# Ledger of designs, part 338: VH-VL binders against q9umr5

Target 1, 268 residues: q9umr5
Amino acid sequence: SYKPVIVVHGLFDSSYSFRHLLEYINETHPGTVVTVLDLFDGRESLRPLWEQVQGFREAVVPIMAKAPQGVHLICYSQGGLVCRALLSVMDDHNVDSFISLSSPQMGQYGDTDYLKWLFPTSMRSNLYRICYSPWGQEFSICNYWHDPHHDDLYLNASSFLALINGERDHPNATVWRKNFLRVGHLVLIGGPDDGVITPWQSSFFGFYDANETVLEMEEQLVYLRDSFGLKTLLARGAIVRCPMAGISHTAWHSNRTLYETCIEPWLS

## First folded at step 17 (VH-VL)

Design xe104 (framework fv_acimtamig)
Fold by ESMFold2-Fast, scan of step 17:
Structure xe104 (fold): chain C 268 residues (1-268), chain A 123 residues (1-123), chain B 106 residues (1-106)
Amino acid sequence: as target 1 above (268 residues)
Amino acid sequence: QVQLVQSGAEVKKPGESLKVSCKASGYTFTSYYMHWVRQAPGQGLEWMGIINPSGDDTDYAQKFQGRVTMTRDTSTSTVYMELSSLRSEDTAVYYCARVGIPFSDYDWGFDYWGQGTLVTVSS
Amino acid sequence: SYVLTQPSSVSVAPGQTATISCGGHNIGDKDVHWYQQRPGQSPVLVIYENSNRPSGIPERFSGSNSGNTATLTISGTQAMDEADYYCQVWDSRTYVFGGGTKLTVL
């Protein structure tokens, strides 16, 4: 029998967004118990990420308790950051595969229609004025806004991403690292045609330097310092990278070839 | 600024197929999901399905499954709704409608609607 | 199989408050959207997610939703408010519309 799968959605999503993913899992792994968490759906997905982490934590505890052989997480877009924090704050998680589906793991710095809808007159170059305010940090999208031209402001004001990435000190950092390192596999998925996640390499822990040149994971200070365990996981052989071209942001959960190539192999 | 412009009225015979177009302007076409809704003369609104303009992802109401096909052309910012095996009961005004926020197929309501396309099916 | 029930017609005097009901089993657990449709015109979204007004919709339009009934309220009704009104919910994997209510002012 297969391990249960827990799905965590992204910004402005609900369980309906994963209807095709569920069909694929049912076809290849019939009998798998898949739970798509209907928490923080739609507009509620704008709530601060730490609030979302608390709510999702309460929902996953009984699922994990019923599955002593372990569970898998599939976490899409913003949901991948929720899952990063879940794995750090839970002293007793039993996650085997953590599948991060086009999530901005090092942050976001892009002019998207999310930004235009929420802050109509803003551009990526000036959004730091809103996001790095106390008011802005009450919105999930600002919790992972990472302006490479204002890195000092990001480090000082980010209430979520800078902390979970170990870029700013936190009293719980050592415990969070130990908890995160219990994961069996970290499966990173993303691609150049996503069109929303900017830079797309953020899904693989790459990110812009001050000149907007992308530095890959192994060149990041968080990796080199092993701040939350990436270097240890890579040395263990636990990090899987699965890039795919030709897939737009809203198509990662509904592309059969992507599912078969990048997701299916990790759903034991 | 946002505008959805549909193709003109059509008269069809039973057994034929129809293809209605909806051309979008004033926003980023690939960022917003599009829905199709119809309304028979003197009757209420009926949901037909949804299309993701960036990825060919579709979902159809059970009643229309097997007869309806939704497609898009990103080069012309146009969505299409094809309905086959037409019956007299398919006589209706067909509307395209945009979901209220970008990149979401969530239950937001439909913020902009096309002007409607009257399709009459009779022999 | 989920069904939304609306009265077929509601009449109100000019300047008075009109209320249009939308009945559904446990509809208070769902998000309800409301559309206004004048003859020969496309529907217009007047309320989304139970009680929110789109930009450009007059403040005299309001909505509520609890238990088994959602309600669209139009205060100080004007002749221009004469139209058919439809409620809408998502159920399972489909959108469901109510049968529509014809609002007559006078």
Scores: ipSAE 0.801, ipTM 0.901, lowest interface PAE 1.2, mean pLDDT 93

Design xe105 (framework fv_acimtamig)
Fold by ESMFold2-Fast, scan of step 17:
Structure xe105 (fold): chain C 268 residues (1-268), chain A 123 residues (1-123), chain B 106 residues (1-106)
Amino acid sequence: as target 1 above (268 residues)
Amino acid sequence: QVQLVQSGAEVKKPGESLKVSCKASGYTFTSYYMHWVRQAPGQGLEWMGIINPSGDDTDYAQKFQGRVTMTRDTSTSTVYMELSSLRSEDTAVYYCARVGIPFSDYDWGFDYWGQGTLVTVSS
Amino acid sequence: SYVLTQPSSVSVAPGQTATISCGGHNIGDKDVHWYQQRPGQSPVLVIYEDTNRPSGIPERFSGSNSGNTATLTISGTQAMDEADYYCQVWDSRTYVFGGGTKLTVL
């Protein structure tokens, strides 16, 4: 039988967003137990990411316990960061494939409609004033705000992303790295037409330097230092990169060709 | 400023098809999900379905499945609702309405509505 | 199918408080939105997610939701508030509207 699949949604989403993905899985892998977690839906998706990690952790423990053969994670957008932290904080996870659907793994720096809705008069150049305050860090979107022009503030103030990426020291870093390395496959999906994730290469651990030139994963300090295991995973052949053009941010979970090419092969 | 402008009133015969347009302006068309709602004369509001203007994926109320089709044209920032096999009970004002949060198909409420399109189905 | 029940009509004098109920099984566990519709016009969102007002909606509009009843409250009711009011929830895969309440200000 197929391994169970756990789905973690993104900012302002709910389980309803994955109705098409579930149809695709049922068609290609009938009998798969798919659990789309209805936690931190809608406005609650703005809660601090560490709070979300705790809640999702409590939900996934019994699912993993019932599946000795292992489970797969499909984590969309902001949800990919939640799953990154889950794999680090759980010393007993049995995740085979971690499928990251267009998630800002190195952070976000863009003037999106999310930003315009939340902070109508703000621009990406000024958001660091809000996000890198203690108040701002109580909002999920600020937990992965990564301003390449204020990297010193990002490193000092980020309560989530800088810590899980090993960009700032943490007492649990060694244990988090050991736990993350237990994953079978890290499947990274994203593309240039996403329109929300900025830079889109953040989904593949690439990011802006101080001149807003994108440096790919292999040029990042977190990779070079192997801070949480990316270099080790790549050497094991455990990282899969599946970029696809022509897919917008809200279409990653509802595009059949994307599913067949990037997701279906990793569901066993 | 956000505006949703719908096509004009129509008179149809039973068995024909209806296609209503809704042209959006004043915001990024592909960032907001769009809904269709109808209202029969002197009656309440009835949800018909949702369309993602970016991905073109849809979901329809069970009552209309098999008869309704929603599409979009990103070059003109327009969504369409087509209803086939019309009956006299389909006489109604048809509205397009935008969900209030970008990139979300969640339960946010509809913050902007089109002016409505009156469709009369009679023999 | 989930059903929302509203009174067909409510009458108040100008300056009085109007209350419009929306009944549904465990509706307190759902997010309730309220729309105002004046004759010949499109609906206008007046309350979203139980208690929140969109920009431009007067402070005299407020909402609550608990147990099996959600309520729209209009304090200091004015003649311009005369309209039909609809509650709305999401249930599983569909939006459900109440039957509507005609508010008369006499």
Scores: ipSAE 0.785, ipTM 0.898, lowest interface PAE 1.3, mean pLDDT 93

Design xe106 (framework fv_acimtamig)
Fold by ESMFold2-Fast, scan of step 17:
Structure xe106 (fold): chain C 268 residues (1-268), chain A 123 residues (1-123), chain B 106 residues (1-106)
Amino acid sequence: as target 1 above (268 residues)
Amino acid sequence: QVQLVQSGAEVKKPGESLKVSCKASGYTFTSYYMHWVRQAPGQGLEWMGIINPSGDDTDYAQKFQGRVTMTRDTSTSTVYMELSSLRSEDTAVYYCARVGIPFSDYDWGFDYWGQGTLVTVSS
Amino acid sequence: SYVLTQPSSVSVAPGQTATISCGGHNIGDKDVHWYQQRPGQSPVLVIYEDSKRPSGIPERFSGSNSGNTATLTISGTQAMDEADYYCQVWDSRTYVFGGGTKLTVL
């Protein structure tokens, strides 16, 4: 009787990353059909996010069609942004709980080993020169790079995040908002010890202003304007915030206490 | 620049436990998953398991489940592999090895290896 | 369990091309990594993801992978290339290594 669960991984991940999560679900909700999508695994996770959205969309359609009572999404890190876009572009999704597991919902601005590995000579302060070019926008990580010191460039050049957040106008914005609002619950998970998602409050729709002071979701223009439905969701009681300290970026999918506290209650 | 330095050779009796250390340097320890691989004398390589130095989560090859435990100490940038209930068949060189991409337990190949720790189990 | 098959030994004269095969069911659908191991030394990654070469590995090392066979090719073979070579794949939840091939340069 449990709704099927669809899992969407993050940067450089695969279904293997979720082995512990699957064990937890099987223990607490035996009989749950869990599909971890093995699309854009490993190096392919660097493909443009709109390309990933298209591929994941094709994979989730038959799963949702077989589950008239609805499905749950668990979307980790970069995968949370893929799921944000899926909920907006699909005019027929039946997602009950969308569980966003430490995803940079307002973007990323951090000096991480991802950045050092991919762009060895770059720092967060100068990555905007690469990311906000047409070439840079062919990489997933640049699709959600949000430099608070070059917000004008972000708004103009972001081919993905600025559009799905309604920070820049798009012809489909009204339809995307209507589609997103069909979600039953938006469960936001993240924490201060993540070490990768910067600022960590991005997982809760908070982000840096031009002085690198974090403003929380309710102070964001996208919330105040209700650009894609956050204010409406919060008003109807559909947003769940579950912050947890002591969890590093690669441990969100393998921490039993996190699972029991933040994920398990939303898998009915 | 990147170095993985393992503890020295050991001689053990059947039934005892083994604990090998692997100290990492030259990179951010918590950013890269670490694997353990062993090699019996004159034999090939055998995968034992993986550890996340950041989250301390592990996964072990089925053959070693129940006997192997992998742990880490972030303050010393060290991973450990403990193997219990030793038998003569456990005589091998034990290696730690790093995956090639940060924050990923995916299949990237092992780009850096420790020098190996010879463990001899005999009576 | 998934099995990788390598020839036990391959002999080649200096300057000739050595080819080391790694057989596995539908191995072409997997990423194959190759390691070189000299006596008394740790393995060294020489090819990863079928055909990619790590920094510092000579261009005479190349790899391919299709169907049921992956191949490590060493052109202009030198005495220093004499070593054991292991192929490796990830299968579901475990790494599988081939049995190893001893390359002798005579």
Scores: ipSAE 0.829, ipTM 0.914, lowest interface PAE 1.1, mean pLDDT 94

Design xe107 (framework fv_acimtamig)
Fold by ESMFold2-Fast, scan of step 17:
Structure xe107 (fold): chain C 268 residues (1-268), chain A 123 residues (1-123), chain B 106 residues (1-106)
Amino acid sequence: as target 1 above (268 residues)
Amino acid sequence: QVQLVQSGAEVKKPGESLKVSCKASGYTFTSYYMHWVRQAPGQGLEWMGIINPSGDDTDYAQKFQGRVTMTRDTSTSTVYMELSSLRSEDTAVYYCARVGIPFSDYDWGFDYWGQGTLVTVSS
Amino acid sequence: SYVLTQPSSVSVAPGQTATISCGGHNIGDKDVHWYQQRPGQSPVLVIYEDSERPSGIPERFSGSNSGNTATLTISGTQAMDEADYYCQVWDSRTYVFGGGTKLTVL
């Protein structure tokens, strides 16, 4: 019997976005219980990420409790950051595979239509003025805005990502690291043609330096310091990297070849 | 600024196929999902389906499953709706309409509509 | 299978308030969108998410949604407001439209 799968959606999404993913899972792993969490759908996906983490935590607890063999998480885009925090704040999670589907794990620094819709006159170069204010941090998208030219502001103002990545100290950091390390596999998926996640290597814990040169995960201070367990997971053989070209941001959950290559193998 | 321009009116015979185009301009074509809605003469609006212009994935209303196909061409910023096995009750004005929020296929209002394409199915 | 019910016709005198209802089981738990369609024209979004107005829609248009009824309200109704009005919700995997209400300003 297959382990249950819990799906967490992204910005402006709902369970409807995963209709094709559910069809693929049903075809290859018939009988799998898949729960797509219908929390923080649509506009509610703009709520602060810590609020979303609390709500998703409450929903996930009973599902995990009923699955003694463990569960798998598939977490798309912004949802991957929610899942990152869930794995850290839950002392008793039993997640086997955490499948991060094109999520900005080191943050976002891109001019996208998401930002144009919310802040029509803003550019990526000046969005730090809004996002690193108290008002801006009430929006989920600003919780993972990571301007590489204003790293001092990011470290001081980010109420979510800088804390969960261990880039700024937090009283719970040691416990969060211990909890996160209980995950069986961290499956990272992303690609150069995503068009939204900027840099796309953020999905693999790579990110821009101050000159907008991308440094990979192994060159990041969070990895080198093992701040939340990436170095330990990699040494354990628990990190899987699955990059794929030719896939746009809204197509990760509806591409059969991507599913067969990067997701299907991890759904025991 | 934002415009959706549809192909011209058509007259079809029962059993034929219909293909309507909708050309988008004034925004990033691949950032917004597109819907098709039809309206029979003197009747209300009826949802037909949705297409993702970026990933080319689709979903159709149950009534049209097996008869409708939606496609897109990113090089021309155009979506297409093809309806086969036409019957006289398929006589309607066909509209393309944009979801009002980028990258979302969920419960948002349709903020821009094409001008409509009248299709008459008669012997 | 979800059904939205609208009155087929509503008449109002110029300058008076018109109300158009949209009935649905527990519709208050859904987001309701409203469209205006003048003869021979494409629909125009006038209210989205129960009560929000798109840019360019006059303040006299407002919406509410609770229990089993959503309502579109047009205050100070003008001749130019004569049109068919449709409510719309998302249900499970489909958009559902109401049957439409013809608003006559006499």
Scores: ipSAE 0.807, ipTM 0.904, lowest interface PAE 1.2, mean pLDDT 93

Design xe108 (framework fv_acimtamig)
Fold by ESMFold2-Fast, scan of step 17:
Structure xe108 (fold): chain C 268 residues (1-268), chain A 123 residues (1-123), chain B 106 residues (1-106)
Amino acid sequence: as target 1 above (268 residues)
Amino acid sequence: QVQLVQSGAEVKKPGESLKVSCKASGYTFTSYYMHWVRQAPGQGLEWMGIINPSGDDTDYAQKFQGRVTMTRDTSTSTVYMELSSLRSEDTAVYYCARVGIPFSDYDWGFDYWGQGTLVTVSS
Amino acid sequence: SYVLTQPSSVSVAPGQTATISCGGHNIGDKDVHWYQQRPGQSPVLVIYEDSYRPSGIPERFSGSNSGNTATLTISGTQAMDEADYYCQVWDSRTYVFGGGTKLTVL
């Protein structure tokens, strides 16, 4: 019998986005109980990420409690950051595979129409002025804005990503690391043709330095310091990297080849 | 200014196929989902389907599955709707319509519509 | 299949308030969008997510949604408001439109 699957959507999404993913799971793993969480749908996806984490936490607790052999998480885009925090704040989670679909794990630094819709006159070079204000931190997208040219402001002002990545100290960091390390597999999926996540290597814990040169996960201070357990997970063989070219941001949850290659093997 | 400009009116015979185009301008074409909606004479609006910004994901209303195909050409900022095995009941004005939020297939309402393409199916 | 019920027609005198209803089982739990369609023209979004107005839509247009009825309200109705009005929701992987209401401004 297959472990239940919990799906967490991204910015401006709902359960409708995963219609094809559910069809694929039903075809390859018939009988799997799949729950797509319809919380913080549409406009509510702009709420601060810590608020979303609390709401999703309340929804996943009964699902996990009913599955003593474990559950799998599939978390798309912004939803991957919600799932990162869930795995850290829950001292009783039983997640086997955490499958992250093109999520900006080290943050975002790119001009996207999401930001232009919210802040029409902003460019990536000046968005730090809005996002690193107290007002800006009330928007989920600003919670993971990571300007490599203003890293001091990011470390000081980020109320979510800098804390969950252990880039700034937090009283709960040791407990969060212990909780996160209980995950069976961290499956990272992303690719160069996404077109939204910038740099795309953020989905694999890579990110820009001050010269906008991408440094991969193993060169990040967060990895080297093992701040929340990435180095430990990699040494344990628990990190899976599955990059795929040719997939746009809105197709990660609907591409059959991607599903068969990167997702299906981890849905025991 | 956002504009959606559709191809001109067509007269078809039963059994033929239809291909309507919708050319977008005034916004980033590759950031928005597009829908197709039709309206039979004297009738209400009927949703046909949706296509994602990159054109590699579609979903169709059950009534049209097997007969409808939606495609996108990002180089010309044009979306297409093809309907095969035409019947007299397919006589309608066909509209393309954009969802209002980038990269979202959520129910935001359709903020911009094409001018419509009248298709008459008669023998 | 989810069904939205609208009155076929509503008549109002110029300057008066027009009210157009959209009935659906537990429609208050859904987001309702409203479209205006003038003769020979494309639909125009006038209200989205129950009560929000798109840029360029006059403030005399307002919406509400509660229980089993969503309502489009047009205050100070003008001749130019004469049109067909459609409500719309998303339900179970499809978009559902009401049958439409012809608003006549006499």
Scores: ipSAE 0.778, ipTM 0.892, lowest interface PAE 1.3, mean pLDDT 93

Design xe109 (framework fv_acimtamig)
Fold by ESMFold2-Fast, scan of step 17:
Structure xe109 (fold): chain C 268 residues (1-268), chain A 123 residues (1-123), chain B 106 residues (1-106)
Amino acid sequence: as target 1 above (268 residues)
Amino acid sequence: QVQLVQSGAEVKKPGESLKVSCKASGYTFTSYYMHWVRQAPGQGLEWMGIINPSGDDTDYAQKFQGRVTMTRDTSTSTVYMELSSLRSEDTAVYYCARVGIPFSDYDWGFDYWGQGTLVTVSS
Amino acid sequence: SYVLTQPSSVSVAPGQTATISCGGHNIGDKDVHWYQQRPGQSPVLVIYEDSNRPSGIPERFSGSNSGNTATLTISGTQAMDEADYYCQAWDSRTYVFGGGTKLTVL
């Protein structure tokens, strides 16, 4: 029998985005109970990430409680950050595989139409003025905006990402790290042709330095300090990296080859 | 100014295939999902399917599955809808329509529509 | 399959309020969008997500959605509002359109 799968969507998404993923799971692992959470759909995906974490937590608790053998998480784009926080704040999660589909784990610094839709005159170079205000931090996209040219503002103003990454201290950091380390596998998926997640290596915990040179996970302070357990997980053999070229941001949940290569092996 | 400009009217025989184009301008083409909707003479609107911003993901209404193919050419900002094995009941005006929010296939409604392409299928 | 039911026609005098219904099982749990189509023209989005107006649509257009009925309301109806009106909702994996309502302003 297969462990249940819980799916968490991204910015402006809903359960409809995962129609092909559900078909693939049903074909390869028939009988799997898959729950795609219809919370914070569409415009509600702009709500502050801590609010989303609370709502998703309430939804996953009964699912996890009914599956003593464990569950798997598949979390897409912004949803991967929600799942990161869920694994940290839940003292009793029983997640085996956490599958992160092209999620900006170290943050986002990209000039995309998401920002223009919300802030019509914004550019990546000036968005820090909005996002690092108290008002801006009421929007999910600003909760993981990581401007490498204003890292001091990011560290001081980010109400979400800097805290869950251990980049700024928090009273709960030790407990969050202990909780996150209970995960069986951290499966990181992403690629250079995504076109939205910038830099794409953010999906693998890489990110820009002040010169916009990408430093990979092992060169990040959060890894070196083992702030929330990445170094421990890697040493344990629990981190899986599955980069794939040729896949756009809106196709990670619908590409059969990606599913078979990067997702299917982790759905025991 | 957002505009969707479709190819001209077509006359086809049963069993043939059609390919309608829809050229987008006034926005970032590669950031928005696109839908195709048709309307038979004197009848209502019928959804045919959706294609993602980059053209590597599609979903079609069950009625058209196996006969319809949607594609994009990002270099020309053009989306295409091909329908094969045409029948007389495929006579309709075919519309392309944009989803209102970037990178989203959520239920937003269609904020801009092409002018329509009349396809007549007769023997 | 899921069906949205609209009256085939509605008539109002200029300046009066027109009400167009869209019936569907538990439609209040769905997002409903409304389109205006004048003869020989493409549909125009007039209401999205039950009650929101796109830029450029007059404030006299409003919408509501609860239970089994979504409603498009046009207050102070004008001759230029003569058109076919279609409701739309997503069900499962398919967008469904109502049969359309012809609004006549006399």
Scores: ipSAE 0.759, ipTM 0.884, lowest interface PAE 1.4, mean pLDDT 93

Design xe11 (framework fv_acimtamig)
Fold by ESMFold2-Fast, scan of step 17:
Structure xe11 (fold): chain C 268 residues (1-268), chain A 123 residues (1-123), chain B 106 residues (1-106)
Amino acid sequence: as target 1 above (268 residues)
Amino acid sequence: QVQLVQSGAEVKKPGESLKVSCKASGYTFTSYFMHWVRQAPGQGLEWMGIINPSGDDTDYAQKFQGRVTMTRDTSTSTVYMELSSLRSEDTAVYYCARVGIPFSDYDWGFDYWGQGTLVTVSS
Amino acid sequence: SYVLTQPSSVSVAPGQTATISCGGHNIGDKDVHWYQQRPGQSPVLVIYEDSNRPSGIPERFSGSNSGNTATLTISGTQAMDEADYYCQVWDSRTYVFGGGTKLTVL
């Protein structure tokens, strides 16, 4: 029998967004128990990420407890960050494959229609004034806003991403690293035509330097310091990189070729 | 500014197929999901389905499943709704409508509507 | 199959408050959107998510939603407000519209 699959959605999403993904899984792995978590749907996806992590944690505990052989996570966009934290705060998770679908793992610095809708008078160059305030940190999108021109503000003000990435010290960092390292496989998916995740290499732990030149994962301090286990996972052969061109942000969960190439091989 | 402009009125015979277009302008076409809604003469609004303009993925109301196909062309910022095996009961004004928040197919109101395309199905 | 019930017509004198109801089982647990449709024209979103107004919609329009009834309220009703009004919800995998209410201002 196949391991259960737990799906965590992104910003302004619901379980409805994954109807095609569920069809693909049912076709290739019939009998798989797939649970798409209907928590923090729609506007509630703007709530602080630590609040979302707590809610999703409560939902996944009984699913993991019923599956002693392990479970797989498929986490889309913002949901990939929720899953990153989930794997760190749970000292008893049994996740085999963590499949990250175009998630901004090193943060977001995009001038997208999300920004225009949420903060109409703002541009990516000045959003740091809002996001790095106490008020701004009450919004999920600001929890992973990473302005490469104000990295000192990001490190001091980020209540979520800087902590979970080990970019700022935290008392629980050693335990979080130990817990994260229990994952069987970290499957990273993303691509240049996403159009929302900026830079798109953030899905692969790459990010902008102060000149907006992308530095890949192996050049990041968090990797070099092995802050939460990326270097250890890579050495173990547990990191899978699956970039694909031609896929826009809202199509990662509804593209059959993407599913067959990047997701299906990791669902046992 | 934001505009959805639909193709002109059509007269069809039972058994034929209908294809209505909806051209978007004034915003990033691929950022907003598009819906199709119809309204029979003197009747209320009826939801037909949704299309993702960036991925061309769709979902249709059960009543129209098997007869309706929604497509898009990003080079012209246009969505299409095709309805086959037409019946006289398909006589209606067909509307395209934009969901009110970018990148979401979740429960949001329709903030902009096309002008409507009258389709008459008769012998 | 989820059903939304609206009165077929409501009449109000100019300057008075018009109230249009939308009935549905536990509709208070859903987000309700309201559309105005003038004869021969496309629907216009006047209220989204129970009580929010899109830009350009007069403050005279307000909404509420609790229990089994959502309500669209138009204060200081004007002749230009004569139209059909439709409520709408998302139920599971489909959008459901009410039957519509014709508002007459006389």
Scores: ipSAE 0.770, ipTM 0.889, lowest interface PAE 1.3, mean pLDDT 93

